# Designs tried in a protein design chat: VHH binders against EKC/KEOPS complex subunit cgi121 (cgi121). Part 148

Target 1, 174 residues: EKC/KEOPS complex subunit cgi121 (cgi121), of Schizosaccharomyces pombe (q9p7j3)
Amino acid sequence: MILPLFPETQVHVFVYENVSNCAAIHEQLISQNPIYDYAFLDAATILYKKQVYSAIIRALEDRRDEQMKTKTIHSEVILSLSPKTEISSAFRQFSMTKKSKNIVVVKIDSKLTEEEEFERLDKLVEGNRVEFSDEELQKLIDFKVLKKNYKLDPSTLENPLASILSSIALRGYS
Below, E stands for the ipSAE of ESMFold2; O stands for the ipSAE of OpenDDE; V2 stands for 0.75 times the mean of E and O plus 0.25 times the DockQ between their complexes.

## First folded at step 16 (VHH)

Design m169 (from qm1 with E111R; framework vhh_6qgx_2)
Fold by ESMFold2-Fast, scan of step 16:
Structure m169 (fold): chain B 174 residues (1-174), chain A 123 residues (1-123)
Amino acid sequence: as target 1 above (174 residues)
Amino acid sequence: QVQLVESGGGLVQAGGSLRLSCAASGFTFSDHAMAWFRRAPGKEREFVAAITYTGSYTFYTDSVKGRFTISRDHAKNTVSLQMNSLRPEDTAVYYCAATYAWDYHTERAYRYWGQGTRVTVSA
């Protein structure tokens, strides 16, 4: 995928359902294994493609402007999903855990083609790849988690897109 | 209330040893990575060592590698730093810190901090 504001930046997003090896993947993430340099998100926290893209764009803007708060662009994506700029909390809210069943995986600045990243990730992730689409994401979301992470009230929860995007874009201005 | 309480600091001669301890309470110790940072007079805080929540992996800044050892005890909710072959440049206030993130070298990634314990290494 090509982002209009960052046309030279290669971005790939993969969605996996029914993942059976989340504990093993999490072990590799905490050991900082460079093979696992991706943003591994819990799909229970992601409702829309635009939610992921907004976080990617914010992370890329922060990198361009030399305002990154984390060590890697992938960690910055995780932070950028959060309505607050607190790194530890953002990881707790959005990153995959040992208990995760469905995951969203983001790769930025790949030296590999999308097909090559797909082949690599399929060897790391024991699950079923599905299309990165709003329809597929809506099957995997946990609305209780979404409401808690973005502090949504019941009236906003029926159409939360604008509130989620605003939270990502306006992070740090309160 | 979240607390990280450091102990074990003091005055020691170059080449000596100290063991620092940090007692954690008020949060789930078993799912947090723990780290030690230090700040010498007139300088910014710098990373010293970190240990994953599982205890399986440790990380060290180059200047202390081979001399310092970080460890944790889940039953006692403590993290320790064994400091051997101490040098005058190790003189600093040592801080215990906790994070859920695996961005161990980034000071901003740590949510909980202790008040620090002073280590003075004389020439």
Scores: ipSAE 0.819, ipTM 0.916, lowest interface PAE 0.5, mean pLDDT 91

Design m170 (from qm1 with Y112H; framework vhh_6qgx_2; at its last look DockQ between E and O 0.99; V2 from the best seeds 0.84)
Fold by ESMFold2, look of step 17:
Structure m170 (fold): chain B 174 residues (1-174), chain A 123 residues (1-123)
Amino acid sequence: as target 1 above (174 residues)
Amino acid sequence: QVQLVESGGGLVQAGGSLRLSCAASGFTFSDHAMAWFRRAPGKEREFVAAITYTGSYTFYTDSVKGRFTISRDHAKNTVSLQMNSLRPEDTAVYYCAATYAWDYHTERAYEHWGQGTRVTVSA
């Protein structure tokens, strides 16, 4: 998948439910194992495809403009989901943890087709792949977590997309 | 309230050893990676060493590999830096820091910082 503003950059996004080995994956992430060079997100924090794409676009814009705050593009995606600029809190809020059950996995700068990347990723993740779609994400979201992460009030919770996307786009300008 | 308190700094001759300690309170020590950074006069603060929240993995800047050892004690909520074979270029203020992230070399990733302890290596 190629985003219109970044035609040289291939991106793949996968969703897994009922993942049994998040603790093992987490150990590989903290050890900085290069085989696990993906953004592993907790699906409980993701309601929309556009939420993920907006974070990817923001990370790519910051890379283009030499304004990245984190070491890798994948860690920059994690930061970019946050309405705040604090790296540690963004990881706490959005990254997969050892206790996560469902995950969203992002690969940026892939040199593989989607199916080839899936075959590689499927060796690492013990879970069931589902479609990356708003319908599947709605089944996995925790609305209490979403409300807290984006400070959504009751009127915003009925249609939170615009509020979430503006939080991602305007991060750092407040 | 969050506190990181460094101790163990001082004046030491080249070739000597020094052990820094950092006592942590006011946050969940067991889910944070811990690091030491240092700042020499007139220079930017630079990464020295980090240890994962489990204690299983350690990371070092090239100039201290084989000479410095980072360790942590979950029972005491402390992180330590054993510095052996000290050189004059190790002279700096050493800072303890904590992060939930695994971006260990990035100063900006650290949400908690100590006040620093001065290490001076003579000769």
Scores: ipSAE 0.683, ipTM 0.872, lowest interface PAE 1.4, mean pLDDT 92
Fold by OpenDDE, look of step 17:
Structure m170 (fold): chain B 174 residues (1-174), chain A 123 residues (1-123)
Amino acid sequence: as target 1 above (174 residues)
Amino acid sequence: QVQLVESGGGLVQAGGSLRLSCAASGFTFSDHAMAWFRRAPGKEREFVAAITYTGSYTFYTDSVKGRFTISRDHAKNTVSLQMNSLRPEDTAVYYCAATYAWDYHTERAYEHWGQGTRVTVSA
């Protein structure tokens, strides 16, 4: 996938449900294994495609402007999902954990086609790939976690997209 | 309240050894990676070493590899830095830090910091 604002950067997003080896994946992430150069997100924290895209765009903008707060573009995506400026908090809020069952995987700067990237990733993730869509994401979301992460209240719960996007866009400005 | 308290700093001759210790409290020690940073006179703070939350993996800056060893004790909520073959360029204030993230070399990733302990290595 190519983003209009970043035509030179290829991005792929995958969703997996019923992943059995999140603990093993997590171990590779904390060891900083370069084979696992992705952003692994807990699907329980993701409600919309636009939420993910907004975070990706924010991360790419940070990189473009030489204002990345993290070492890698994928870590920056994780940070960009958070309304908080603290990296540690963002990871706690949005990153895959050992106990995760459903995940969203983001690849930035891919040199492979979507299918090729899927084949590569499929060797790392033991789960069922589902469509990257709002419909599928809504099946995996934990609203309690979502409410906590973005401080949603009853007035914003009917349509939380605007609040989520605003939180992402205005991070560091509140 | 969160506290990281460093100890073990002091004056030592080149070629000597020191063992720094950091006592952590006020947060979940077991799910945080721990690290040591240092700031030499007139220089910016720099990464020295990190250890994952289980202690399974360690990371070092190149200049200390083979000389420094980071370890942690989960029972005591402590992290240690064994410094051998010390050099004058190792002179600095050493800081203990904690993070939930795995961006270990990034200073900004660490949410908790100690006040530091001074290490002076004489020629």
Scores: ipSAE 0.891, ipTM 0.940, lowest interface PAE 0.5, mean pLDDT 96
Fold by ESMFold2-Fast, scan of step 16:
Structure m170 (fold): chain B 174 residues (1-174), chain A 123 residues (1-123)
Amino acid sequence: as target 1 above (174 residues)
Amino acid sequence: QVQLVESGGGLVQAGGSLRLSCAASGFTFSDHAMAWFRRAPGKEREFVAAITYTGSYTFYTDSVKGRFTISRDHAKNTVSLQMNSLRPEDTAVYYCAATYAWDYHTERAYEHWGQGTRVTVSA
């Protein structure tokens, strides 16, 4: 995917369901293995494609403006999903865990095509790739997790998209 | 309430050793990475060492590699920093910190902080 405001930045987003090796992946993430330089998100936290794109755009804007809070663009994506600019909390809220079953993987500044990244990730992730679409994401979301992460009440939970996007865009400005 | 309490600081001569300890309470120690940061007089706080929540991986700033060793004890909820071959430039207040993130070198990534313990290394 090419973003209108960042046309030279190559972005790929992959969705995997029924992942059996999340504990092994998590071990590689905490060891900071460069091969795993992606944003590995728990799919239980992602409801819309626009949610992911908004976080990516915010991370790229912060990098452009030299306002990144984290060391890598992929960590910045994880932070950008959170309503608050608290790195530790954002990782707790959105990153995959040893017990995750479905994951969303984001790659920014890819030097590879989408097909080449898929082949690379398929060797790292033991699960079934599904389409990055609202339909597929809605099968994997945990609404209790979404409600907690974005502090949604019953009135916003029925149509949460605008609230989620505002939280990501305004992040830290309440 | 969350607390990180450092101990073990003091005065030592160049070439000597000190062991710092940090006792953690009020949060789930076993799922947090632990780190040591230091602030020398007139300088900003800098990363020294970190250990993953599993204890399997450690990270060090270049100036302390081979001289300092970070370790943790899950049964006692403590993290320790063994400092050998100390140099005058190691003089600083040493802070214990905790994070859920794996962004170990970034001060802002740390959610919980101790009050610090002072280390002075004489020439």
Scores: ipSAE 0.839, ipTM 0.921, lowest interface PAE 0.4, mean pLDDT 91
ESMFold2 (binder alone), look of step 17: mean pLDDT 88; pTM 0.898

Design m171 (from qm1 with Y112S; framework vhh_6qgx_2)
Fold by ESMFold2-Fast, scan of step 16:
Structure m171 (fold): chain B 174 residues (1-174), chain A 123 residues (1-123)
Amino acid sequence: as target 1 above (174 residues)
Amino acid sequence: QVQLVESGGGLVQAGGSLRLSCAASGFTFSDHAMAWFRRAPGKEREFVAAITYTGSYTFYTDSVKGRFTISRDHAKNTVSLQMNSLRPEDTAVYYCAATYAWDYHTERAYESWGQGTRVTVSA
């Protein structure tokens, strides 16, 4: 999807399955190693491309309006996926863990091309890259995790897109 | 969910030392980073120090680097702040806080807070 209000913002989204080194990546994230300045998400939490893009757009809007709640744009993406403005909970809900197997990686404001970011990430992530598509994401989602994170009832789980997008777009500032 | 109780505050003269302790309980303590924040009278809470859930990495605000040391004891579920070479500017209420996020300097990132312990440094 294009970013209508941020057409010059460079955004790259990568999906990796069967990642074997999540514990090592997690160690780099908690140490705040600048080489790992990306949003590393657990693919079990992401069902649609629009879900990721909606969170990116919200994070960019908050940065433009000087209303970011977190220190980095990538942390703001993680927060923006959550239906609430609770940073600790958002990280627990959406960030990769040392036990993750499939991940979604977001880079905003890259100095590199998509190809160059892929080369860099290929050195950091020991897994198989797959297409960032609804089809691939649907293979990796955990509906129990999705239900818990967005407070969905069984009827909403059959077609959750509108509910998820509303939760992201209409999240209140607090 | 983490419950936090601070202790160790008091009155000390400039150049002296104090050790603050925070006792934590809860099912997610071992997965939480722990931090100390402080609030001087008439000011906002500011970050002082943080330690990762593993205890392997520590972070400090510039004004306390080399004087304060944060540490944690996983067996006792405690985090401590050793404060050396205290200055009148260190006078504040000190708060223990916990977060799952690795956004350590951001007050809003912390989900659990203690009620604070008062530190007064006289000239």
Scores: ipSAE 0.815, ipTM 0.901, lowest interface PAE 0.5, mean pLDDT 89

Design m172 (from qm1 with Y112V; framework vhh_6qgx_2)
Fold by ESMFold2-Fast, scan of step 16:
Structure m172 (fold): chain B 174 residues (1-174), chain A 123 residues (1-123)
Amino acid sequence: as target 1 above (174 residues)
Amino acid sequence: QVQLVESGGGLVQAGGSLRLSCAASGFTFSDHAMAWFRRAPGKEREFVAAITYTGSYTFYTDSVKGRFTISRDHAKNTVSLQMNSLRPEDTAVYYCAATYAWDYHTERAYEVWGQGTRVTVSA
């Protein structure tokens, strides 16, 4: 995918369910293995495609404006999902863990073709790839986790999209 | 209460050694990466070394590679920095810090900080 405001930036988003090797992937992430330079998110935290795109756009805006708070664009995506500009908390809230079962993986600035990225990532993740769609994400979300991460009340849980997008957009301005 | 307490600083001559220790309490030490940062007189705080929450991987700033060794003890909730072949340029206040993130070189990624321990290396 190509974003209108960032036409030179290639963006790919992958969704995997029933992942059996999350502990192994997590070990590679904490070792900073460059092969794993992606944003690995716990699918329990993601309800909408727009949630992921809003975080990507915010991260790209911060990079463009030389206002990144983290070392990599993928870490900046993780931070941008959080309502607050607190890096450690954002990773705790949104990153995959050793115990994750379903994951969302974001790649920005790929030097590979889209097909090559798909093939490469399928070799790293031992799970079933599903379509990046609101329908598939809604099967994987944990509403208790979502509520805590975005501080949603019962009334907003029925249609939380606007609240989530507002939280991402207003991060650092409140 | 959440806290990190450093110890082991002091005065040493160039070529000497010091071992710094940091004791953690009030948070889950075993799921946090630990790091040492330092601030020399008149300078900004800079990264020195980090160790993953598993203890399996370590990271160092170039100026201390081969001279400093970071380690951790999960049973004692401590992280240590063994400093060998000390140089006058290593003179600084050394800070222990903790983070859940794997963005180890970024000071802003650390959520818990100690008060610091002073290291002075004379010629």
Scores: ipSAE 0.825, ipTM 0.914, lowest interface PAE 0.5, mean pLDDT 91

Design m173 (from qm1 with Y112L; framework vhh_6qgx_2)
Fold by ESMFold2-Fast, scan of step 16:
Structure m173 (fold): chain B 174 residues (1-174), chain A 123 residues (1-123)
Amino acid sequence: as target 1 above (174 residues)
Amino acid sequence: QVQLVESGGGLVQAGGSLRLSCAASGFTFSDHAMAWFRRAPGKEREFVAAITYTGSYTFYTDSVKGRFTISRDHAKNTVSLQMNSLRPEDTAVYYCAATYAWDYHTERAYELWGQGTRVTVSA
């Protein structure tokens, strides 16, 4: 995928449903196993492709401007999904858990081709890969989780896109 | 009430040992990674050691590897730091901290902090 503001940056996004080994993956994440250097997100928190892209762009902007708050670009993506600049809370809100069933996985600056990343990641994740599309994401979202994470009121919940994107872009500002 | 309470600090001679303890209450201890940070006189806070929420993995700053050991006890909701072969350079206020994130070396990744316990190592 090509990002208009970062055309030189390689970005791959993968979506898996019915994942049976989330506890094992989580163990690898907390041990900081470098093979698992990806942003592993709970699909229950992601409604739109633009939501993920906006977080990626914000993370890349913070890296470019030497304003990263976290150690890795993938952790910065997790932070950038949150409406606040609180790292612990962002991980609690958006990262995969031992009990997750559907996940969104982001890879930035891959040294592998997209096909090679697919093959590697398919070996790490015991689930069914589906298309990264708004249609597929809308099958996996949990609106209760989305509402809580972005503090959506009833008036915005029917069409939350603008509110979500604003929260990501203006994190810690409004 | 959410609280982290450190104990075990004091004055010790170089080459001596101290065991710091941190008692956690008011949150789900078993879901959080625990860490020790320290602030030496005239310096910023720095990472010392961390332990995952499972207790299976530990992380240390290079200057304390082989001398300090972090451990946790889920039954008692405590995290401990065993400090051996202490050096004057280890003189600092030691802080216990908790995070849900696995970004252990980053101070701002920690959401809960204790008030600190003072360690003085004489030459």
Scores: ipSAE 0.813, ipTM 0.908, lowest interface PAE 0.5, mean pLDDT 91

Design m18 (from qm1 with S30N; framework vhh_6qgx_2)
Fold by ESMFold2-Fast, scan of step 16:
Structure m18 (fold): chain B 174 residues (1-174), chain A 123 residues (1-123)
Amino acid sequence: as target 1 above (174 residues)
Amino acid sequence: QVQLVESGGGLVQAGGSLRLSCAASGFTFNDHAMAWFRRAPGKEREFVAAITYTGSYTFYTDSVKGRFTISRDHAKNTVSLQMNSLRPEDTAVYYCAATYAWDYHTERAYEYWGQGTRVTVSA
């Protein structure tokens, strides 16, 4: 994908369901293995494609403006999903865990094509690839997790998109 | 209710050793990475060492590699820093910190902090 404000930046997003090796992946993430330099998100926290894109755009804006709060662009994506600028809490809220079953994986600045990244990730992730689409994401979301992460009330839960995007865009200013 | 309590600081001669300890309570110790940061007078806090929540991986700043060893005890909810071959430039207040994130070198990534323990290394 090409972002209008970042036309030189390659962005790939992958979705896997029924992942059986999340504990092994998590071990590689905490060891900072460079092969796993992606943002590994728990799909239980992601409802919309626009939610992921908004976090990516915010992370890229912070990198452009030399205002990144984290060490890597992928960690910045994780932080940018959170309504607050608290890195530890953002990882707790949105990152893949040992007990995750479905994951969303983001790659920024890939030197590989999307298909080559798929082949690479398919060797790391033991699960079923699905389309990165609102339809597929809505099958994997946990609304209790979403409600807690974005502090949504019952009325907002019926159509939370605008609230989620506002939380991401106004992080630190709301 | 969250507490990180450091101990073991003091005055030591160059070439000596100290063992710092940090007792953690009020949060899920066994799912947090633990780290030591230090601040010398007139300087900002800098990363010293970190250990993953599993205890399987450790990270060190270049100036302490081979001299300092970080370890953790899951049963006692403690993290320790064994400091050998101490140098005057190691003089600082040492802080224990905890994070859920795997962004170990970033001070801002740490959610919980101790009050610090002073280490003075004389020439």
Scores: ipSAE 0.838, ipTM 0.919, lowest interface PAE 0.5, mean pLDDT 91

Design m186 (from ql4 with T106V; framework vhh_6qgx_2)
Fold by ESMFold2-Fast, scan of step 16:
Structure m186 (fold): chain B 174 residues (1-174), chain A 123 residues (1-123)
Amino acid sequence: as target 1 above (174 residues)
Amino acid sequence: QVQLVESGGGLVQAGGSLRLSCAASGFTFSDYAMAWFRRAPGKEREFVAAITYTGSSTFYTDSVKGRFTISRDHAKNTVSLQMNSLRPEDTAVYYCAVTYAWDYHVERAYDYWGQGTRVTVSA
């Protein structure tokens, strides 16, 4: 994928359902194994493609402007999904856990094609690949988790896109 | 509710050893990493060491590698820092801190902090 403001930045997004080895993946993430240098998100937290793209764009803007709050661009994507500037909270809210079943994986600055990254990820993730589409994401979302993470009321929850995108764009600004 | 309490600081001569301990209460931190940071007089807080929630991986700043050892007792909800071959440059207030994130070197990534314990290393 090519982003208009970042045409030289290679971005890939992958979705896996029915993942059976989340505990093993999580152990590699906390050990900072460089093979796992991706943003591993819990699909229960992601409703729209635009939600993921907005977080990626915010992370890339923060990197461009030398105002990243985390150590890696992938950590910055996780932080950028959160409406708050608290790194630990953002990881609790959006990153995959030992108990996750479905995941969204983001790779930024890949020197590999999408197909080559799929080959790599298939060796790491024991699950079924599905299309990165709003239709597939809407099968995996947990609306209780979404409501809690973005503090949505019942009326906003019926059409949350604008609220979610505003939360991502305005993170930390008052 | 959540408290992190450090102990074990004191005055020691260069080449000596100290063991710092941090007891966590009010939360079990089963999925959280625990870390030590320090602040020397007139300087900002810097990362010292971290240990994953499983205890299987440890991380150290270069200046303490081979001299300091971080360890964890999951049942007692404690983290310890064994400091050997102490140098005057190790003089600082030492803080324990807890994070769910794995950006261990980033001070901003930590949720809870102890009040600190003072370590003074004489030349």
Scores: ipSAE 0.814, ipTM 0.903, lowest interface PAE 0.6, mean pLDDT 90

Design m187 (from ql4 with S57H; framework vhh_6qgx_2)
Fold by ESMFold2-Fast, scan of step 16:
Structure m187 (fold): chain B 174 residues (1-174), chain A 123 residues (1-123)
Amino acid sequence: as target 1 above (174 residues)
Amino acid sequence: QVQLVESGGGLVQAGGSLRLSCAASGFTFSDYAMAWFRRAPGKEREFVAAITYTGSHTFYTDSVKGRFTISRDHAKNTVSLQMNSLRPEDTAVYYCAVTYAWDYHTERAYDYWGQGTRVTVSA
């Protein structure tokens, strides 16, 4: 995948459902195992492809402008999904947990092709890969989690895309 | 109300030892990493050590590796820092902090902080 504002940056996004080893993956994440240098998101928090792309673009903009708040680009993606600049809260809201069942995995700056990253991730993640599409994401979302994370009311919950994208773009201003 | 309270600081001669403790109240940080930062006079706060919520992994800044040991007691909701072979450059106020994120070296990643406990190492 090529982003218009960052044509030199290689981005891969993978979606897994029915993951049985989230506790093992989480242990590797908290130990900062370099093999797991990806943004591992709970799919319960992601409704749209544009939501993930907006967070990636925001993280890349902050890296370009030397304004990153976190140590790694993948941590910056997790932070960028949140409407606030509170790092710990963003991880609690959006990152996978030991109890997660479905995950979205983002890789930035890979030296590998998408297929090579998939082969690598297939060895780390015990689950079924599905297409990164709005249709598949809508099967995995938890609307209670989405509503809580973005402070949505019933009127915006029916069509939340614009509100979510605005929250990501205006992080720290609301 | 979340509160972190440090104890165990003091004055010690170079080569001596101190054990710092941090007690958390108002919330049980079962899923949170706990860390120690320090601020020397006239300097910025820097990372010292961190321990994962499981207690299975620890992280240290290079200057304290082999001399300091971080540990935690889940039942007591506490974290400790055993400081051995202390040096004058270890003189600082030591702060306890907690985070859910695994971005342990980043000061901004920590949600709650203690008031600090002063450590003075004389030559």
Scores: ipSAE 0.813, ipTM 0.902, lowest interface PAE 0.5, mean pLDDT 90

Design m188 (from ql4 with Y32H; framework vhh_6qgx_2)
Fold by ESMFold2-Fast, scan of step 16:
Structure m188 (fold): chain B 174 residues (1-174), chain A 123 residues (1-123)
Amino acid sequence: as target 1 above (174 residues)
Amino acid sequence: QVQLVESGGGLVQAGGSLRLSCAASGFTFSDHAMAWFRRAPGKEREFVAAITYTGSSTFYTDSVKGRFTISRDHAKNTVSLQMNSLRPEDTAVYYCAVTYAWDYHTERAYDYWGQGTRVTVSA
């Protein structure tokens, strides 16, 4: 996929359900294994495609402007999902854990096509691929987690898109 | 209340050794990475070493690699830094810090910090 404001940047987003090896993947992530240089998100935290794209765009803007708070673009995506600029909290809120079941995987600056990344990730992730779509994400979301992460009122929780996108776009301006 | 308490600092001659310890309480030790940072007079705080929550991987800044060893003891909720072949340039206040993130070199990624322990290495 090509982003209009970042046409030079390759972006791929993948969704896996029923992942059985999250503990093994998590061990590779904390060890900073270069093979696992992706943003591995818990699908329980992601409701919309626009939520992921907004975080990616924010991370790319911060990289362009030399304002990244983290060491890698993939860590910056994780941070950018959070309404606050607190790195440790953002990882706790949005990153996959050893107990995750469903994950969203983001790759930025890939030298590979989407199909080639699928072939690579299929060897790393023991789960079922599903379409990156709002319909599939809505099957995997945990609304209790979403409400906590974005501090949503019960009335906002029925239609939270604008609130979530504003939180991502206005991170640090509250 | 989260607390990190450092000990083991002191005065030592160049070529000597010191072992720093950090006692941790108030959080789930087994879920968090631990690190040591240092601040020399007139300098900003810099990364020294980090250890994953499992203890299976360690990270070091180039200037201490091969001389310093970070370790953790899950039964005692402590992280330690064994410092060998000390140099005058290692003179600093040493801080232990805790994070859930795997962005170990970034000072901003750490939630809580100890008060620091002073290390002075004479020529």
Scores: ipSAE 0.815, ipTM 0.903, lowest interface PAE 0.5, mean pLDDT 90

